# VHH binders against Adducin-related protein C1289.14: the designs that were tried, part 24

Target 1, 324 residues: Adducin-related protein C1289.14, of Schizosaccharomyces pombe (q7lky2)
Amino acid sequence: MLSKKFTPLSLKNAAKCINNSLRSTYAITGVNLTRGLATNSKVDPKTYAPKPEFSSIAVREMLRKSCLHEFTDEEVATRIELAAAYRLFGLEHWNENILNHLTAKVEEPDGTASFLINPYGLRYGEITASSLIKVDEDGNIKHPGVTGDVFGINRAGYVIHSAIHRARPDVKSIMHNHYPYAAGVSCVKHGFLELAQTSHQSGPVTYHDYHGIVVDKGEQKSLAEDIANKDILILRNHGIITAAESVGAAYYLMYQFLAATEIQTHASANALGDMNNLFIPNNKLVEKTFDVTREKHFSGAKYGIKELSAYMRLLDDLDSSYRT
Below, E stands for the ipSAE of ESMFold2; O stands for the ipSAE of OpenDDE; V2 stands for 0.75 times the mean of E and O plus 0.25 times the DockQ between their complexes.

## First folded at step 16 (VHH)

Design ff3 (framework vhh_sonelokimab_d1; at its last look DockQ between E and O 0.01; V2 from the best seeds 0.00; counts 0 for: pae O 11.7 > 2, placed apart)
Fold by ESMFold2, look of step 16:
Structure ff3 (fold): chain B 324 residues (1-324), chain A 125 residues (1-125)
Amino acid sequence: as target 1 above (324 residues)
Amino acid sequence: DVQLVESGGGLVQPGGSLRLSCAASGFKFDWYAVGWFRQAPGKEREFIGAIYRSGGYTYYAVSEKGRFTISRDNSKNTLYLQMNSLRPEDTAVYYCAAGNEVLFEYLRSGDFDYWGQGTLVTVSS
């Protein structure tokens, strides 16, 4: 699927756009005198943005910088992995503009936990390891990253992540999106169907009823209860969440699960709206497939490690700037 | 070996209450939706309701709305059926079953993974 989005021509066009933006960043705009010299209105077509601090040149200047020297090796590794996950979500078009979020837990030297999340205002394709914002469990900023003077976090979006991180100390990374096939499954009463072998790697999914955009403390508790000890939570009429022990595991589980929801969509259409036209395998067969693929680590490494590594090499071939 | 064992049946007066239990062993209980059926002697099996794997959603047959409550305790591998305001027509053998939650919603009886042996409930004076 990535190969259809990134051709050599596509890369050349992106580089050309970047170069043109750099050439235009220092253009001097003229002062237009009016009779009486009352105003100095101007719009520079090369540099205009709705707000100057959000302009391409302003944001690119911040993103060129690195703050990684300020952090432990363990945090730097986590920042690079999470930034890679953001870039991969962007390449797959799993993001919805700038609104959704991925988080990863880091352990502070004093033993407390902190969490990394994207700046609210950057596209997933702009995320770098240094741009990630570090927050405490309650969402208070502990380190703003290289864009922190301009972009904070989406506190409403973080609440869902914090509810699960608080309840699940074993979870290192939580990923969320509204990908159409998964969102579609969230809108049907029968929910996710474990139809094909690809689908069987997810494990039992869990569900959380839609309560609107605002998540209060009561809903935070029910979110934690609904996901329980499972890896996938379907937010009815909303989207889905993966929660896993590593960034790689959360990412690759999302990859597999989104593919599974697409398979279900096609299978349901082929069934002509009749559940009796579907072959639904016994749960005991699904359990065996899950055990083989997820618990026994047939790849020779924990789930997601080799997979994230492979796709990080793809990112490096395309644009390694996420490592900054 | 997989077992589903119902208990709590017996004789009860009309208007009374009973709580049935279904103890599960030999499989990953929290990986299954579980539900209740009943069958009067010489009659077809009738669906009562089911509760999803997570315990966060229940589905009831319309005819039993409001009188029956299904719950589960995954820490004890147990499914419950609380029956109130019992009537003589509730007399039946009650079975628990385990499977995918869509099986209960669409009542695809041939696809259930596991069935209990049943417990008799008799409602009479």
Scores: ipSAE 0.084, ipTM 0.544, lowest interface PAE 6.8, mean pLDDT 82
Fold by OpenDDE, look of step 16:
Structure ff3 (fold): chain B 324 residues (1-324), chain A 125 residues (1-125)
Amino acid sequence: as target 1 above (324 residues)
Amino acid sequence: DVQLVESGGGLVQPGGSLRLSCAASGFKFDWYAVGWFRQAPGKEREFIGAIYRSGGYTYYAVSEKGRFTISRDNSKNTLYLQMNSLRPEDTAVYYCAAGNEVLFEYLRSGDFDYWGQGTLVTVSS
């Protein structure tokens, strides 16, 4: 990785010579330049956006509103947690532009399941509890939040989440991204390597083969089968999915796995293309670490609770608007 | 019940023009991307174009760009396809579709939630 030394080009000297000469007195006859009324240019440089409804002004106006009074306390809590997760993904740059999705299950008063998802078009850093859109299992909007009427949802992204939610009633939250290190792992034949203690906390991973950009109904079944009862699904040539019993658990699982993929990348680079240069822990040690950290509630709380709470406090210090 | 009903199909001479309509009911039309497909006899269904719910941004298949125009009227829950300079090769059953907003690549592949029954367009001398 050759450190291109950007040599600071010295801005010195081009001062001098713009010479004096020709004073020619052309009597500019006073053409009364009628100050053409600045035609109210339809474009205000201060507020212009390619689409007015997506402008800073419009989006801010939407996001200042709260609809949390319309929901149960349980849903409000889930909205706040999911919004926090979105903000954290944005803060860490885990998301690919506006494309990825985090979802959370909400139980309706009638016992049916609904799901929260992001408006398609907001930056993750803009997501608020009220901005999240509520959909049914088929992706039909049940409640648009404060931004859904303008932005809608990405149906293609939800298809993957829907498949897993249907297959896994134990899962409350699903998170998906294309984080480069994780995507890199998804592109190699040997897949994920549990090389370090960080890696051992993630748990077992499963794989789903790449079938192109389109997810059809057949692929939904395949996705459900491939994830089975595991919490991590590697989408080959695509990205990563975490699925867990809470938003906090899904978030922290993502944190651990992404960190593990970075470690794998660094270790692989240092191994200089030879697997024999890697220390690969045996499965017994990996399982032992996993049991301690996941099954025995190593943190003193359910997995992800302390971790999400800690970073919610960080968000509160930075920008607490995710709570509205 | 969700319905998409195409109309305006029929016989037209080469070089002629035709405007198709798709009337939507039973769902929130303004929340959906909408598009047109066609299927000629013995051929696969092909994408013509789609329009998003917001701003009227429209995407066309390369082959139909400039000749076909897609528009929508959300107040009427109606999608339109203006076809100009029609050719015998344009003979097909034309379908309207509605779906949640997705990337155009997905729309092009036919990832829609609802489909009409189609209307036949025949271009013949």
Scores: ipSAE 0.005, ipTM 0.223, lowest interface PAE 11.7, mean pLDDT 87
ESMFold2 (binder alone), look of step 16: mean pLDDT 78; pTM 0.811

Design ff4 (from ee1, 21 letters changed; framework vhh_7ubx_2; at its last look DockQ between E and O 0.04; V2 from the best seeds 0.00; counts 0 for: pae O 8.9 > 2, placed apart)
Fold by OpenDDE, look of step 16:
Structure ff4 (fold): chain B 324 residues (1-324), chain A 124 residues (1-124)
Amino acid sequence: as target 1 above (324 residues)
Amino acid sequence: QVQLVESGGGLVQPGGSLRLSCAASGFKFDWYAMTWVRQAPGKGPEWIATIYRSGYTMRDDSTKGRFTISRDNAKNTLYLQMTSLKPEDTALYYCAAGNEVLFEYLRSGDFDYRGPGTQVTVSS
């Protein structure tokens, strides 16, 4: 039954919040900070660098800036992925000091190809998406990023990359390093041995003879010929190159290959200088494994996509500044 | 002077057998991996087999079971026993010293030492 209508009360109270605009004229008493005559010691121990433009303060200021708004979404994505790859190389110590290079192709609005490369002088751990320098096929700077005007690029390093990019339109990213185990493999006559399942996932390797430091465009033709349609190039007495359809693919290929070279080193050591102590899989099994793991999209995604993504998440947990 | 001299080649019928020999001189034979390579007219060089100092052997799958590489370090001699020969086995056969299992060396022909070759012809 019971109805009860509880009505209650309208309490109106319009408290008139008094607007008292007390403009207190805080007289900024000009504290004459008598700049004590700090003796002009030319060197500040807290900020000193061999060159001021390469100081921690200067570099950090540059790297806080973003120029990503100037680029297409596709280029922004590529910059972030490539920056991630640089950070991962640094994290794993795959790079030799400030040397080596990772590149990625970007398509310009006019349909021409440009390439992203690192500023020569940054640690890999400092690389950001905006710090990457955009260059044309000849290595001319198209966009310096936020640091390129100060650091520039290593043109000698780019010669190798440009040669391969020109020869391989299917390749989006090229990665190069001198990782000691891999460089070790490059210094022996028998080259890379596909001893373990890890090795079988990387695919066939090609070789390029050593001609000294690559500074001449004349070597570009031979590089193109030697890599052919393969994804791994061993530069004898030098290092390795991975070339792939994406930044992720190039990265993961590098990961697998470097791991394989470590395995080869360990196996060789355990073999005590006798090949008879090694189990060497036959080529048929190697090919079968490669087909399953790489050609048939074993991961459920394109090669390197899941692998790079996973480690990008790691970078995000550690330091997400590479995205800037 | 370094010398590699191949012998034992010739004309043989399909299904026949040949034994090739390579006599080495002028270098420390026992310190080198030894390799048999063949080259047919109009084709690139093909790797057959390598035998290491330890006696370890690597072989191309296409000739596995038919061809056997061996060495006698006391005689400074490399051997290739060929059985069940096929017309497709017709080629100039080379003995080479150095360079382990690098298919890439076949491209460059960059062996430490190489002989002039011995001709093997398989024909009915």
Scores: ipSAE 0.008, ipTM 0.280, lowest interface PAE 8.9, mean pLDDT 86
Fold by ESMFold2, look of step 16:
Structure ff4 (fold): chain B 324 residues (1-324), chain A 124 residues (1-124)
Amino acid sequence: as target 1 above (324 residues)
Amino acid sequence: QVQLVESGGGLVQPGGSLRLSCAASGFKFDWYAMTWVRQAPGKGPEWIATIYRSGYTMRDDSTKGRFTISRDNAKNTLYLQMTSLKPEDTALYYCAAGNEVLFEYLRSGDFDYRGPGTQVTVSS
């Protein structure tokens, strides 16, 4: 008879920490650990963790490993790009501790699609190309990476990504956060306004009504319908999603759009809360800016390529370990 | 070849209903806020309602409860459902595409695009 181990979901449980630090080994079940779970030894301030497998030492040992040799060149490139995006989100503080997620699609040799996502339990600043977990459309793990046997994925967080990836075969990468200025715009009835030149790269945004914290099958279908063929979905009373043809495009669109929501917040305040005090440009000018920057690739490369490349060089100067 | 073509106008008795349509082509309809404006003989233009890209609507107080603006982005069509019509509603009704700030559109007369209008006449 076999018993399966569970990964704890919360590291803040004081009762669990006390139990682990004050006990000797207890009854063996099929997969239970001994001595590692129950000890009555003094706490070492330099190495303590609420659970040893989540410790800095244990996690860093896993993150030094690479599994990239197991994957195609396309998947390796995608893993490196997505890991860079996670690191950049962390540097920008666009993440909400460990709860939000970024995904990227990879094509398997047999023609099926798989998706990369962060291990639930790592900070964005810890993500490496090898740490990313590969899942199918339903969130079932196809390859755990170097940490996925310990951390797994947040299935609740993946549901929104899955709904959109399933509906949009053209989308390679989906990024989501609750950045305060964007979340703030999600709470106003008039929605996003294309006020400044920075704002004009977004294109038409779409909206999805808030249905609570649980995303059921009906809401998954309406999410897909609401984003339609657009690149930005505002989740009312929640946050935002960018969806794009590449990791770089999804990342830089997020960069530009978050800046645009902050501009809108300041502009609205400067207008003393009166929308008629705003100078809003003609839509023809907004369309031209979008066309030049997004569709015509004004920079001489597809949107997001030069931008992600530049920030990857910054990451390399600081800590290139995301490439592992 | 941008076109805004209104339809659904005509002669109607007081208390009647009409549904105006504005078919749009030649531009990215879902990128624009859409507005209904009316103009009676000898009067300046009068804003009726605007629908934002978000679906949020603003309506003139005088027609509140009688006129409803809506849009169908899949069909590139703007609508005005009019009920309980009165003789003072007699006017040329036209649609316009432009920015989110309605008042600046009317004041400047500078919508990005404007249709020729459809006549609504309310009389016995």
Scores: ipSAE 0.186, ipTM 0.645, lowest interface PAE 5.5, mean pLDDT 82
ESMFold2 (binder alone), look of step 16: mean pLDDT 79; pTM 0.799

## First folded at step 17 (VHH; framework vhh_7ocj_1)

Design gg1 (from ee1 with S54T; at its last look DockQ between E and O 0.63; V2 from the best seeds 0.00; counts 0 for: pae E 4.7 > 2)
Fold by OpenDDE, look of step 17:
Structure gg1 (fold): chain B 324 residues (1-324), chain A 124 residues (1-124)
Amino acid sequence: as target 1 above (324 residues)
Amino acid sequence: QVQLVESGGGLVQAGGSLRLSCAASGFKFDWYAMGWYRQAPGKQRELVAAIYRTGYTRYGDFVKGRFTISRGNAKNTVYLQMNSLSVEDTAVYYCAAGNEVLFEYLRSGDFDYWGQGTQVTVSS
């Protein structure tokens, strides 16, 4: 019951106006204009970069850091796999300089989806698990990784990925490049041809018309419609996209498809410009090959898992820094 | 069982229009280029129109812009809109499924699948 009436102590205390006229001795502190000798900072040829923040020294310092302790085990695994895929793309020269993008979906603790993407400015050979930037569906940075504050992301490139990720919740990873053989296939009316056993393993392909640099969200709907339930999207006059349930699957699809486009290029060259010179397998054989390799779990594991794992071991032998 | 079922054929007057449909089942439709052939009595089978997986379309020389082939992936169906029909267009029209190379080089015997055909008769 006890209603203790804490009393409003009125403390009035008197702001004594002490006027003390402290004579501001204007000590003319002689502004020694130390003429900042513009130390003509001579360009150091050993460390020079067009932008200091993009120098070897600066980038290496950033990449020595790890932020993996901030993430779930699942995200860490995804980061390592995606970083591996970037390194492998670099090794194979599948990427166009610092362009193109590989993305992977990460499930947040609250059940929302985030996506990992590369810093725009790193070589693929420099990408580490911690360097990957986490973004939301709209491309807003949720976590910059160890380099994202400096490099940021390519938003235009992410538009394509975001469209497909939204349309395909079954897809965990999307990979895009402009590999010349694949781009060549994208520029011909007959498109991709099922010429060899390697070709049949990729699965059915779909096409999207060229509308220029995808910067407009308006193309997202058409992209979603065109990819439908397929794992390979050929962007006409542009490049290729693989979309799959894992980083390994997306990687291996890319491997197979790019190999197939090389086969098509070589076969076309040998055909001397006459399609009649090509032996084309019937589509029954194509279907059979696909069913055996993809649907029947031919490898004894999920698609792309053994393949990515094998090449992760290669990366470990070459440079294991992608793991940090 | 693989099936290509043609429909939409019939009797039409010269200058009239028909829309043919070919419903495909029993195979992976997305892997196939689709096309229409026709065969008139006493004549060889000839290409009317083809649509590749890329969306590229090809037409026989006699079509001269009168016909349009289209593909409905969701329904595994290919269509042939035929306008400005003439008596010379009278034939059995066949739906075919194959690779793009087969449509480029008219080897009618090498196609994976054929429909039974639908009769189109154009009266004067």
Scores: ipSAE 0.648, ipTM 0.833, lowest interface PAE 0.9, mean pLDDT 89
Fold by ESMFold2, look of step 17:
Structure gg1 (fold): chain B 324 residues (1-324), chain A 124 residues (1-124)
Amino acid sequence: as target 1 above (324 residues)
Amino acid sequence: QVQLVESGGGLVQAGGSLRLSCAASGFKFDWYAMGWYRQAPGKQRELVAAIYRTGYTRYGDFVKGRFTISRGNAKNTVYLQMNSLSVEDTAVYYCAAGNEVLFEYLRSGDFDYWGQGTQVTVSS
């Protein structure tokens, strides 16, 4: 099996699909609420969508608009970075269609914090800086973005993010997915193993027990306790969360950690199901590698900044519309 | 620089209880699985209990529910609560630190760090 991360064919196919979708045009019917007129009930094959407001034409019309002029420079920058992260998750297939979520914190002029999250109903590949919805910590919409009148947020999905943001004022961005290798590691008793150099940037991972899809107040408190001051929380039988002081850091930590879980999966298989066949690295060397790469800013910039920037240039080559 | 210091051993009557502690210093405690081994006179060293970074615990068959391992990451300490002790539990108890896989597969020689041991003696 070929890696999809940097495969030229995969990237070329994604760009082709996006371009073909943009060239399609449809007449908008039944979306004109300002006219007040009812239409006949017959389906028009050329314009049909399950709801007219969800159609390709209606959604593309909304996404063409920008609301960035309404925001501070800091919020605009954050919106662009988070939109880029959504696009990158989509390209890597780290999303579970429209269900998972990425968030980023924005400081309001009055000193309070607000949070950006995707509209529930857009693919990650459709996200733009202007489409992001701004909510307060309880999930109440403060700014709907350019699609928020049609697509709100998934409040159940936001609860996990809000629990951690509430407990961790130092965290700017939280990212979550169910990527199969990480979800697989979440299902085993020994958990994550720092088997290879790629694994050593993760730091001490933390764990949270599975309590089902619904997250109540008690579980929100235990989520915060379980992640503590760490950057990675493995949700047992579920998936993982990265939490970091920048969008770039949260994204790149996810990138490295997902790769590490894939390595663990292959190493375990190559050991023929007998972990006694593994070379177990000395944990002192693991600690040293973490210190060099994560805490000491080995690259000459804070973790994830250069890496997000490089991948934003990739997105610009493919489709820069996330910046809208 | 690195130290694992066991304490809490001593003489106890059969049926009694002891709580062992192992204080760790000189390394990043929450990066390690922790555990206890014991060696009785004339016997091979054997796993008593382990606690992973995940919180998962493992016990030797001879424990039969009598012992509980726990860890306080804030205090860099691992504990072994031993209840219903019998003369067969008399041994030197050693603290160990390493990767979780080592405890799963009983690879005692591969641990990164070992303590000096604490004597537990159970009288009839």
Scores: ipSAE 0.240, ipTM 0.673, lowest interface PAE 4.7, mean pLDDT 83
ESMFold2 (binder alone), look of step 17: mean pLDDT 82; pTM 0.841

Design gg2 (from ee1 with A33T; at its last look DockQ between E and O 0.53; V2 from the best seeds 0.00; counts 0 for: pae E 9.0 > 2, grease 25.1 > 24.2)
Fold by OpenDDE, look of step 17:
Structure gg2 (fold): chain B 324 residues (1-324), chain A 124 residues (1-124)
Amino acid sequence: as target 1 above (324 residues)
Amino acid sequence: QVQLVESGGGLVQAGGSLRLSCAASGFKFDWYTMGWYRQAPGKQRELVAAIYRSGYTRYGDFVKGRFTISRGNAKNTVYLQMNSLSVEDTAVYYCAAGNEVLFEYLRSGDFDYWGQGTQVTVSS
């Protein structure tokens, strides 16, 4: 029913404009502009760095920390091995300055795969197990390690690794570099030559065409197709990739292949520009050597395990900090 | 046992295309140079195309950009894509595998293994 007509009350009330001119004496409190003495912070020659966060002091402080207690025993082992591989690459000068990447797959408790990669900005000689950054398949950081918040990762470089890891679930570790002898091999039409016993141990080699510096997602499919089931991929006009079932295997493949490219370089130089001066072994001999050294576990252990272990002992003698 | 098995041959009209395949088994495919040869009736066997270990390719003079040889790394297979076919391309096409790595002139004698061949017939 009821229509209650709530009435329009007009209340006009003329709020009196009390003009009170309170001359607020703005006491000009003389803001003593204390001229912040630009403390001419004199550059300390002992500690100066172009960026303070990349200084020796800052980096050393980060690298003193360990986060290994946060991971499974398996991941800890993988981190130590991968860190060792980085140190070894550094010792041998296989890396191009702070560029290139070595990755290793780790299995998460939920069964998903993550990957370890180096902070982009550390020298290979500075890499520790705790400094390695954990990323997902797309390169998103899952765990920054002890330096990743400062350095981050090279996403462009990871694109190649991610493509291969996706295509090759059997691969645990991928190693990439631009070693000059290997890059030289990548720049010639005949590619890698099976010239010596060392060469035959590396196994079959495949090739990927050069598409420029920018590796985009479109190249991932072609990379996967080109590497197929092989452990060595030559990126034409670029560098080399090894892919294997362990960090040790990937490392030792890299060792053997790089040695083989050096042999090829020396042999080619001695051939004086004439291939007829080269003794090239037939495919049966190549196959025989490969079968004995790779398929028959010639070393008495899995491929690369003894080799990495031996050189981890070397690192322990030189600088064991890679383990932390 | 070494086997090279050709497929993809047949009858095609002039201007048409064919893709030949050669499935290899019984040897380490990855270390071999692969090739396609052809032999027409009353003619000598001639090189059509070769692909080296590195992926470097060579073609016979008559190919003139019409054919492409490629390797399937996952399946131990070599392919020959043939476009713009002419009656003159009618022949038995053979797949071959050999140890030659860098020789400028591949001879039939440089190949160790041969397929049985596949007939390609181009009609006018």
Scores: ipSAE 0.424, ipTM 0.753, lowest interface PAE 1.2, mean pLDDT 88
Fold by ESMFold2, look of step 17:
Structure gg2 (fold): chain B 324 residues (1-324), chain A 124 residues (1-124)
Amino acid sequence: as target 1 above (324 residues)
Amino acid sequence: QVQLVESGGGLVQAGGSLRLSCAASGFKFDWYTMGWYRQAPGKQRELVAAIYRSGYTRYGDFVKGRFTISRGNAKNTVYLQMNSLSVEDTAVYYCAAGNEVLFEYLRSGDFDYWGQGTQVTVSS
């Protein structure tokens, strides 16, 4: 880059600008300012990315920043909890690349609701409280977070979340994935089976038929109708959703339900293709377990709060940067 | 107290239609598989239709596409739409609720709760 249109002063100013904007010793490769200036940029194997703004150096610099001082204490807490949930999904490999989404509702000072969601382009393991993008119900960005100028939201992926949040004012957090055991259960006619004690905490599961990748207004309405007042929706031939009154509850319900679908998968395989080989508890027994663990808050704490807290301590031991 | 209350039965001419309803109370409706059975005089009780919690449905062989079972979880009600009725459909129809999940084995013993029945009489 450098030869035709630059003077020594211009090159010095460009280098100074780049250094002041970046704290790394790696400069952005080449400067192609105009067609008439330079095309002599070189690929640096150590720093190359398909787009410079997506590079490790550029993204890590953005993620070290915090915008938490701009928000209420309640929003900051929600951002930290949701960022933790993203990190935990990443550790468990419950996510699929960068495409699935977790959302959480925040109350604005004017009484309206807004929603937090991941920037489209970050791994779950990169999410921080400040990186979360705040959107209105329709997905319009209200606050981009520290990366939102580079990574917007996946609007198509948000549609399922907005449909449920709109229908369920009581829901604070919605979590979705295509984890193979749960997706597998979504493909069988008999659906989810409450086979083991772990499975009994799930409660009544609802189902929504597959209508393809595009979610139009009609499907948004039927999504809301199908989940009704329940916490788990199986998307047939697709995946699952948990919806709950807190981030911790949505996370822990996902944890328990994914474990339950894995149990069903193993039990079904051990049954050698014959469901008569399964010991299935009757619904009265399952109802009792559900009532004790889910409906009555028997532990003295709301569902998911202790469990999310325990795993936040795990994250703090590993990498507490989600709190930024 | 658990109750299953059938309604919508009555007299209908052959080729006609009826819609049976079963209102459920006293248990957690969406935890149960719901079914319709029928019994004609001198015959054994037989499965007409069942609908699992998952929404999957199963029908007795004699239905041949004429009947449709559905459930309205908001109203705690299960329905049986009966079309193209013939005199062989004359029977008492019973609503049932069970906690068994297995797809292949829907026997009357798999159901915990039963309604009192509603008479369906098809003339001609």
Scores: ipSAE 0.012, ipTM 0.484, lowest interface PAE 9.0, mean pLDDT 82
ESMFold2 (binder alone), look of step 17: mean pLDDT 86; pTM 0.880

